# VH-VL binders against Cytochrome c oxidase assembly factor 8 (COA8), part 132

Target 1, 167 residues: Cytochrome c oxidase assembly factor 8 (COA8), of Homo sapiens (Human) (q96il0)
Amino acid sequence: APERGAERRDTAPSGVSRFCPPRKSCHDWIGPPDKYSNLRPVHFYIPENESPLEQKLRKLRQETQEWNQQFWANQNLTFSKEKEEFIHSRLKTKGLGLRTESGQKATLNAEEMADFYKEFLSKNFQKHMYYNRDWYKRNFAITFFMGKVALERIWNKLKQKQKKRSN
Short names: E, the ipSAE of ESMFold2; O, the ipSAE of OpenDDE; V2, 0.75 times the mean of E and O plus 0.25 times the DockQ between their complexes.

## First folded at step 9 (VH-VL)

Design j45 (from j1 with heavy chain Q100K W105L S109H; framework fv_ebrasodebart)
Fold by ESMFold2-Fast, scan of step 9:
Structure j45 (fold): chain C 167 residues (1-167), chain A 124 residues (1-124), chain B 108 residues (1-108)
Amino acid sequence: as target 1 above (167 residues)
Amino acid sequence: QIQLVQSGAEVKKPGASVKVSCKASGYTFTSYGISWVRQAPGQGLEWMGWISAYEGNTNYAQKLQGRVTMTTDTSTSTAYMELRSLRSDDTAVYYCARDKLYDFLTGSHPFDYWGQGTLVTVSS
Amino acid sequence: QAVLTQPPSVSVSPGQTASITCSGDKLGDKYAYWYQQKPGQSPVLVMYQDSKRPSGIPERFSASNSGNTATLTISGTQAMDEADYYCQAWDSSEDYVVFGGGTKLTVL
């Protein structure tokens, strides 16, 4: 096989460290995990002829993504703060510093952390229930609008076929 | 860029209440907390408390329990701090600061951005 | 509640190294943070989590925290570094933030 110095084009290359869609991207772009929420953001492609219904769906999906990222960024923040408070208080009780001899952050064993995890899950039960409720409501709305967009696209194809058939 | 803009200076009588606002911009307001820190003239910094812009959960300095209330309005990205039963020793510059709760994974930093400060003078 | 003690003032000549200490019981078991405040201005975070430097803070700023003492070190001190410096720690037992009394750095 011949060797060629050809460019390789990918719609969404994996392992991109900076999140920026390729020039002339005609598809949705999935970025690296957000530092705070650990969720991968999606930059939605906006077609030149986007219908009002397609715009509503895209904005709903964008708003749902932002809501989801805010929830998990805050949840991770709360978890990390309370986990560190717990670890610091226990290490302090043991007379230990915050770092090991090797310079890594000191931690507790699984038995010691079990009480923290149980308390955290119990404390956040209602919050997670409300999150799940809202998550299902949002996904139901998105599915509904996706259906409407699909019907619109089918209708547009049928209209186009009718025009071509009539000539 | 990231900015916290506070309300203007106030002069109050002893026994009155004051409510200072802090309008955030340039970041997702609900992803961070807001801490309030005051500084009496010529004195050091004193932490007053913290509020989560997402949950509305608060934690107040023990010295101020019962006199301080912190709130947020997510629709305007604004935090508020109300201090009641003012005394002359409450005269201070009051700061709001963005407070990233400690995050082991991200290496979060507390008080990375501060408002310009609001001078509250309590005098008869 | 934890108490953090700083010297009220430190003086250095331009180009010399300034060291500002912050002492508290078992402070090395907590994370220390440092703020710079110039007259009439808001505090600015200059060091976080003992020894980490925020984006935009000159490399001449460094810090350490061990035992009972955290130290902010400014190498090659410049006139623009003249300010009040405050240390801060988080008291995890009471979820309370505590500040040191502040150190006035004079560059003469």
Scores: ipSAE 0.000, ipTM 0.453, lowest interface PAE 18.2, mean pLDDT 79

Design j46 (from j1 with heavy chain F104I W105L S108Y; framework fv_ebrasodebart)
Fold by OpenDDE, second read of step 11:
Structure j46 (fold): chain C 167 residues (1-167), chain A 124 residues (1-124), chain B 108 residues (1-108)
Amino acid sequence: as target 1 above (167 residues)
Amino acid sequence: QIQLVQSGAEVKKPGASVKVSCKASGYTFTSYGISWVRQAPGQGLEWMGWISAYEGNTNYAQKLQGRVTMTTDTSTSTAYMELRSLRSDDTAVYYCARDQLYDILTGYSPFDYWGQGTLVTVSS
Amino acid sequence: QAVLTQPPSVSVSPGQTASITCSGDKLGDKYAYWYQQKPGQSPVLVMYQDSKRPSGIPERFSASNSGNTATLTISGTQAMDEADYYCQAWDSSEDYVVFGGGTKLTVL
């Protein structure tokens, strides 16, 4: 079995979005896009009488969110680093400065950048395939637990209605 | 085999100039650049500047601006670094290195090959 | 100018893991490169783009970049790994190459 070299995931600093929802919130809050991942974090509401099933769903959603945040933060960082070096290398090879006469950052033409994007996607294709696979697995699990929680809530509402009719 | 071969050691007086050569072989010279790095005795590495072997454009470290000139001769695949107005603190081993290597598969890899170094001694 | 800070020296016993750090402002947003220099020799590229290993470099060499700190790791350190190690980064704002101060690795 070929030892899958554990690519040590360069953990982007977990910049936990300092978004704090209002203390009296009774619903989930969506924060601004994270600086690194560009994903909007969700602050999940915790009910006072959270059931074990609801808690499990919440934890799974939180873990999935964190996983997504870390993945995209790292991907965006890698993309930015590679893009910058690519542009620099190409400009230098062409004898062009890194800055235009106006002081703006010099850019490559659309064709050259298309080559970069193609190459970047090609190099990261497997990584994206694994991400997509795992994303579907995680979301399927979340959806399954959402269904269970919905059924539990319906059942609890029915029991409460029966008790009110008996009194 | 890729190789960078530098000129021999130099002894100069303060105020003089030194010109170090770096002959490249084993690769397409004009497809890369050459960076120059120096190392004073017992000190770390200091980047001096870069030259494109294709267009001849240069970028020098701010500290050396006005005193350093980098050139290339494509016919001989040789890079040159001239340092003027030499001072005692310019005493160092001077290295040329291949620079601006971008491989589509592996990415950007600067300074992947180095010359053997040239000792320049500035003494009264 | 960006400054890369390295410890001046690191000591390790044979077979142990050596870790050399390189810290700099916004280093997390840049690729780090590592060079090995043995006494009287030219520097040799040992790691590029944070974690990539050039051909001919042993697998015991690895590197990572987290936050503003790059780390070179040498697992199963051997006597032949005794050298000076330099980190390097490129500043895109000024098109300037910066080296760390270097770390002397001693294998005791």
Scores: ipSAE 0.495, ipTM 0.809, lowest interface PAE 1.4, mean pLDDT 89
Fold by ESMFold2-Fast, scan of step 9:
Structure j46 (fold): chain C 167 residues (1-167), chain A 124 residues (1-124), chain B 108 residues (1-108)
Amino acid sequence: as target 1 above (167 residues)
Amino acid sequence: QIQLVQSGAEVKKPGASVKVSCKASGYTFTSYGISWVRQAPGQGLEWMGWISAYEGNTNYAQKLQGRVTMTTDTSTSTAYMELRSLRSDDTAVYYCARDQLYDILTGYSPFDYWGQGTLVTVSS
Amino acid sequence: QAVLTQPPSVSVSPGQTASITCSGDKLGDKYAYWYQQKPGQSPVLVMYQDSKRPSGIPERFSASNSGNTATLTISGTQAMDEADYYCQAWDSSEDYVVFGGGTKLTVL
């Protein structure tokens, strides 16, 4: 039943998700951006008579979302941590304190940060290439199964119409 | 149903090599990494290294570099850990555990599913 | 040389709250993870990313991580919670994953 589907949807799978969809809903729900990944999580509606193919598509979409959330949460955390370590090291080398006269965290100018950004991008180049390749593979698979589900639904409708017309 | 099933117990002499397997099922193997963790009798957990099932790249614990090799076979969804030049203090239960796909320095990845463990005994 | 220090043992009465600590330099700046291991069994993830609970782990398990100390808290402790508990973090100064020495929880 829809209540059971909604209840299962509200029970978050393990992964980066902190939101709950509206109590009564028959659609997918999109939440606020995750603190670390900066991606909006999606909770998927589970129909009461979900076909095996529909279940496979939904699970593939859920798995892809969790994979994507984990990748970007990690990248953003790594970036922030390494950026702060770089700034701290450079400020110490220059004999400057960690805080400005105004009490804000001391920072480096854009020119000084260019070295960090170049190093970070170079270090993560291969990782990002593999991510992009996998991202495309996953989205192509999702599109393929979406097409199969659409075909199944069309076929079932056509078969149902034919049966009604034939008696 | 997610499962990691490891090969059976092994007894080796000092100086030999051992290769432990870890067969994954119930998830897309190439969407995760595998970490190896060992535990000597009555002792704590010790991380040995990590491998990406997708990229095939590895990171090994410094103390084991030169003696350990991790590989994967995507056609059988199986990870392998080979430890060479065995010493008596390598006697331990060896675990595989599901880990993050990419080599992460932030400590983001949990070990959310573990194999049953493989006892490797090294004695003369 | 990063080290995570745990008390070797903690004892608690059934129904009471157990607290297991894990101490490391600037541990609160890192993610902490907790594993439960019963004799002859594989470790089981009980808490991840400081305070998040995996599906299937009872709500009586909670955790925090601040400053130099991460804490695993088990409310209404049951006999089935008797196990060794290990904390884990990544060490940025050394390129490896580090585990705490483990804490044996006894429910008396």
Scores: ipSAE 0.006, ipTM 0.482, lowest interface PAE 12.4, mean pLDDT 79

Design j47 (from j1 with heavy chain Q100A L101I Y102R T106S G107D S108Y Y113P; framework fv_ebrasodebart)
Fold by ESMFold2-Fast, scan of step 9:
Structure j47 (fold): chain C 167 residues (1-167), chain A 124 residues (1-124), chain B 108 residues (1-108)
Amino acid sequence: as target 1 above (167 residues)
Amino acid sequence: QIQLVQSGAEVKKPGASVKVSCKASGYTFTSYGISWVRQAPGQGLEWMGWISAYEGNTNYAQKLQGRVTMTTDTSTSTAYMELRSLRSDDTAVYYCARDAIRDFWSDYSPFDPWGQGTLVTVSS
Amino acid sequence: QAVLTQPPSVSVSPGQTASITCSGDKLGDKYAYWYQQKPGQSPVLVMYQDSKRPSGIPERFSASNSGNTATLTISGTQAMDEADYYCQAWDSSEDYVVFGGGTKLTVL
């Protein structure tokens, strides 16, 4: 309520400095690439007084990152599994063993592998199309919220200037 | 600790209006939205609509458009759902549930937690 | 309009695995959510975003969502798991929330 807000003591912003421990950053930081997705995760710093809008933006970015990581980890594993199954199936159909007489792993020629890639892309066309749709949708939402957060910060700064000027 | 507490049971006549309240506690009310879901006796769940506690934006189920209004009072961390022109088939338990602040990214959040429910009986 | 179809009832013996399905057009392209409702109580979230489990929900609960079918799986089913289970998703209109018709799980 307004009365409760008026009773609350505000600390002068210039008198209070935010301190980050030496071992931890006051900003977002980027980790190493994930083993399966090969994407670099971002670890987000949570401010002392995160606004609801800032929290929504951060959670949206975190959830989008998790979704993206899961999608590519699963896609890469599926691709590798189906590739091996395709190779083994074709070798079996041709009456060939999994290893050459020299002991090396048996492989298919480029033309046969092109058949696999065409089949994989065709089979996954709808899935990749929906991934791209959702990827654009998520990035649009993130950009939109980044803009809203920027406007909120500008508005709060202007409100603070007006309050200081009126007093 | 996070809790939604709804108003008590209501008995209404056909053509009347009902307004159900949902008081939130244990979290920052303005960081979330509230969805309303009803359940007729022995039937399944039916989504009615959603409201942002931050901006006041609403999105109503099409079949209820024009009969339902959702509002919030941030000073009391309370959401309200008003249903007008009541019919006997509006007899149901009405639930509020915590939801995300909805916009372009509507598939983000589950409904968690749920209020205890408010039985609204519409009888002649 | 999108429709999510659940079997009206599923019966399982204590200790056995229960599977509850939820079918909808291109459901695997959307996030699926699962709620448990016991008689006289409000629904409780048991699974979200296809396969994620909220804190407080036993590890015996798991879920998947692919193609047209989402599945809630309860391993080592206990008497306390007897309830109605509802799936939920956002339909292709993006403004509309849809619930499945519900499945009554009986543990005999």
Scores: ipSAE 0.000, ipTM 0.472, lowest interface PAE 16.3, mean pLDDT 79

Design j48 (from j1 with heavy chain L101V T106K S109E; framework fv_ebrasodebart; at its last look DockQ between E and O 0.36; V2 from the best seeds 0.00; counts 0 for: pae E 3.7 > 2, grease 19.8 > 18.9)
Fold by ESMFold2-Fast, scan of step 9:
Structure j48 (fold): chain C 167 residues (1-167), chain A 124 residues (1-124), chain B 108 residues (1-108)
Amino acid sequence: as target 1 above (167 residues)
Amino acid sequence: QIQLVQSGAEVKKPGASVKVSCKASGYTFTSYGISWVRQAPGQGLEWMGWISAYEGNTNYAQKLQGRVTMTTDTSTSTAYMELRSLRSDDTAVYYCARDQVYDFWKGSEPFDYWGQGTLVTVSS
Amino acid sequence: QAVLTQPPSVSVSPGQTASITCSGDKLGDKYAYWYQQKPGQSPVLVMYQDSKRPSGIPERFSASNSGNTATLTISGTQAMDEADYYCQAWDSSEDYVVFGGGTKLTVL
């Protein structure tokens, strides 16, 4: 027989955790921040009479969200890994242990960590430029289709208003 | 223990309506949905639709739109499926199944617990 | 409407490996689920999210899903595995659940 629902929960194939919205709401559902990307996921409502244009907009927003979630999940993982490696390297060079006498993680001061942040930002400059380029492209497309959907809705309302008046 | 218990077999004439119940126990009813699946004699499984016990919203298979209504009574943890204007090809075993939440990345979760089935026979 | 195609029947001897396929357009981009149904009984979930087993399902059951084909594999098949097997996927574009036509597994 099938077991508990909790045992069925798993991370996404890409290593990003998933959220569990109620199936089929009459509006978009916004979840808690994803633990990997730290971004709030949106589950988009699909209207029964969704036009092809509305569907294209929704799919574009969904794809943009997925891309954004993956980028930041990977970026945060890379940051955490490299930060830990930097701290371990610095502590080892100083002849210090990785833990304090109380068993807590040993840390570096703000001045020491500034070296890591400078290096990380410089190293990832090109990656962030490519991210920004793609982010602009995606948002331009979304804005364009949002405009088209708005015009479609206005036109449909005008058609209904005309029919009401002529009848 | 999680269990879904359905109402007993029904024999109906063409044009009649049938209402099948599905009583849930062993879990928080309002945290899940209920899907309805039917199986004609010697045939495969056919999805009919689902209802959210949380929101009460429904989604029906296009083929059954206009003939089916799904409801819940949260006070008794019971889901209902009513099928109207019965035809002989509606003769089937009707199952309720616990339906979980949508997976953000891929789709719905599995039907992890099923009712015992309700045979509905439509004959002249 | 998406369609999932299964072979009508598969026959194996006890101890042999049974493979049941489920084919659909870009099925590997969706999660596949598998259900076992014995005569007069309700379906039982045997595999979920392509390759995961519910508690109580023997290690003999495994599955995969890639490209256009999902496969349920039963190693060391036993007489008790004789049943109808159905694959299932959720079609997000049409917002409905689709089942395969079912495969009758015979263990002789």
Scores: ipSAE 0.000, ipTM 0.462, lowest interface PAE 13.7, mean pLDDT 80
Fold by OpenDDE, second read of step 11:
Structure j48 (fold): chain C 167 residues (1-167), chain A 124 residues (1-124), chain B 108 residues (1-108)
Amino acid sequence: as target 1 above (167 residues)
Amino acid sequence: QIQLVQSGAEVKKPGASVKVSCKASGYTFTSYGISWVRQAPGQGLEWMGWISAYEGNTNYAQKLQGRVTMTTDTSTSTAYMELRSLRSDDTAVYYCARDQVYDFWKGSEPFDYWGQGTLVTVSS
Amino acid sequence: QAVLTQPPSVSVSPGQTASITCSGDKLGDKYAYWYQQKPGQSPVLVMYQDSKRPSGIPERFSASNSGNTATLTISGTQAMDEADYYCQAWDSSEDYVVFGGGTKLTVL
């Protein structure tokens, strides 16, 4: 099996918007969309008495978020770069300038752009398939741990009620 | 084998013009463009401009606008670069390079093949 | 005009990793290209579209582009890698091809 050369993922600059939630927040905070990924980052709340299961869930959610941020940042950047080259090449071929008479960036017509989108999706189809697969796996795992945490919380509440009845 | 063969070295006086040729072989000439790049002695690379061999469209570096003309002859698969009103600072090795059109699958490999270079000396 | 800035020189011992940087405004948003030029020879494309290798280029050559900096990396640098290296990008705003100032790589 030919070792698929690990495409060194161009690490998108980790410029995750340092959204700092208020210190006194007891819930998860959603930040503004990241400039590269266009995904809204979530700052996860850390309880004072975080259980090992809760911690594991939090870490898994954080890792998944980072993974998503990196994927989409890279994908959006690639898309933008290829789109720009495509437009440029087509305009040149047509003998058109990169700017209109009004000084705006020249664009291609909808039909030509449709061709670009089609070909771009075709080229990246496998990449998207792998992403979707991994996305489902990660979210399944998160959901599973969410269930475990929920059960743990119920159990702990029941134990506390029993202790109050015995005193 | 893909090859770009340039014309020989030129010695010109200030104010004169020089026309450098670049003969392409080993590929479909009209499917690509030609870029011209120059390099002054001991200096870096400077892009001069680009020409499409298909449509003849050109784009020149702003610094050279009005002085440079790029042309192609599809019958001979030859690109030409003419530089007018030569100055001493135009002394350089001039390169032609194949400039690819965007390919969805291969991407863009600009300047994947280069000519051997043509030395143009501008001296009084 | 967009300017690409390279260090004028980089020195590396044989077998070590050489790193050549190219910095430019929003270079990370553009594709970067790299060329090798040996003395008295024409430039040779060694990396295209940030991180892709042309056919015939050794695997020890790699590149990345992030933020405002493109980087050419040569792992296990050999004496034959001694050359001038130029980064290149296309400025879409002016339809202008820009080269970096070049970096002389010396293998000591």
Scores: ipSAE 0.637, ipTM 0.857, lowest interface PAE 1.0, mean pLDDT 90
Fold by ESMFold2, look of step 12:
Structure j48 (fold): chain C 167 residues (1-167), chain A 124 residues (1-124), chain B 108 residues (1-108)
Amino acid sequence: as target 1 above (167 residues)
Amino acid sequence: QIQLVQSGAEVKKPGASVKVSCKASGYTFTSYGISWVRQAPGQGLEWMGWISAYEGNTNYAQKLQGRVTMTTDTSTSTAYMELRSLRSDDTAVYYCARDQVYDFWKGSEPFDYWGQGTLVTVSS
Amino acid sequence: QAVLTQPPSVSVSPGQTASITCSGDKLGDKYAYWYQQKPGQSPVLVMYQDSKRPSGIPERFSASNSGNTATLTISGTQAMDEADYYCQAWDSSEDYVVFGGGTKLTVL
C-alpha cells in the first residue's frame, strides 16, 4: 500500500553532526572508512542561508576532519613501514627468507614483535602527545562555536517572535 | 675513520671461482652486516647477498643461490665473497658495503660505507 | 618482485632544480633510499627512509615517496652533482634489496 510523506524530514544523522538546517530535509552523511586513516569522512551539508557563524563552524569541523585524517593516514603508514623494516631486519639477521614454506609472509614471534611495539611507542610518544593536545584544542574551539551558533539561532527566534507580536 | 678495503682485480676463465676479500676497520666489525653488490660494466647495481659479521648468518639473492658463499673472519675483521661456476656475464666490479641493522632511534642507513670495488673479469 | 624503474638520463642547467623519479609497484608502502655514484667511484648514500638526509649531504638534496613513485630532488643543482643516481627499496617477494636501473644526471 503506497503512502505519502513516509520519509522523516527531521531524522538526525549519525553521531557526528547535529546541525542539519531546520528548513531543508538535509543532513551530513558519513562515507566509508578512508583507506589510509581508517576514519570515516563526514560530508557536510551547506545550506543556502548559512550564516557567517554557521559557515565558520562548518569550516572548523571540515579542517579538523582533514587534519585528523592526515595525521592517522601518516601514522598508519609510518607504523606499517617501520614494522615491515623491523621484521625484514630481524629475518635478515637470522638468515631466514621473507616467506615461509607455505608461501605466507614470514613473521617474528610474539616476544620479538613486543620489542618493536614498545620501541615504536617510545619513539612516537611526543608526536602522539602533541596530537592529543591539538585534538583537545580543536574540539574546544568547535564546542565554543557550537554554543555561539545555538545562541544566534535563539536570538533569531526571539527577534522573529517580537516582530510577530508587534504586528 | 671507517674503511672497507677490498682485494685486487682478478681475471678468471669461465667455470672457475673467485673469492674477494673485504677488510673492515674503524668500527666494531661484529655490530654490522656486510652486503655484496656488483655492477657490470656500464650497468646498474645488483645486490648479491648479505652476511652477519657476528653470527655468520647469510641471505643470498635468489638469482645467485647455489653459486655464492659469503663468510667472515672476525679475528681479522674481514668478509669474503666466493662466486663459483663463473660465466662471462659475471664480469663486474664487486663491492662490499656495511649494512646497518634497523635502529628505532637512528633509523636505517643501509650501505652507508662501501669498499673501493674489485674488478673481476671473466673471459674465455 | 618489483622492478624499480628510473629514467635513463636527466639534464639540467646549473642552478635549476633536478628531479629524478623511481617507480615501483606500491613503492610508497616501503621506505626508499637513494645513492649517488660518480664515474670510477663507489656509491654514496644521499637519502634514506624516503626523505631523511645523512650527515654531510647538502640541504639542496631532498626526496619524497608516495603512491608508486619516489622522487629525488636536487635544488640549485651544481656541476659537482653530475653523477649516476640509484633508488633502492626492500623487495618483499624474493630478495631483500632491489636497486633501480640508475639515472645519469647531466649538468650543462
Scores: ipSAE 0.276, ipTM 0.689, lowest interface PAE 3.7, mean pLDDT 82
ESMFold2 (binder alone), look of step 12: mean pLDDT 89; pTM 0.918
OpenDDE, look of step 12: ipSAE 0.536; ipTM 0.813

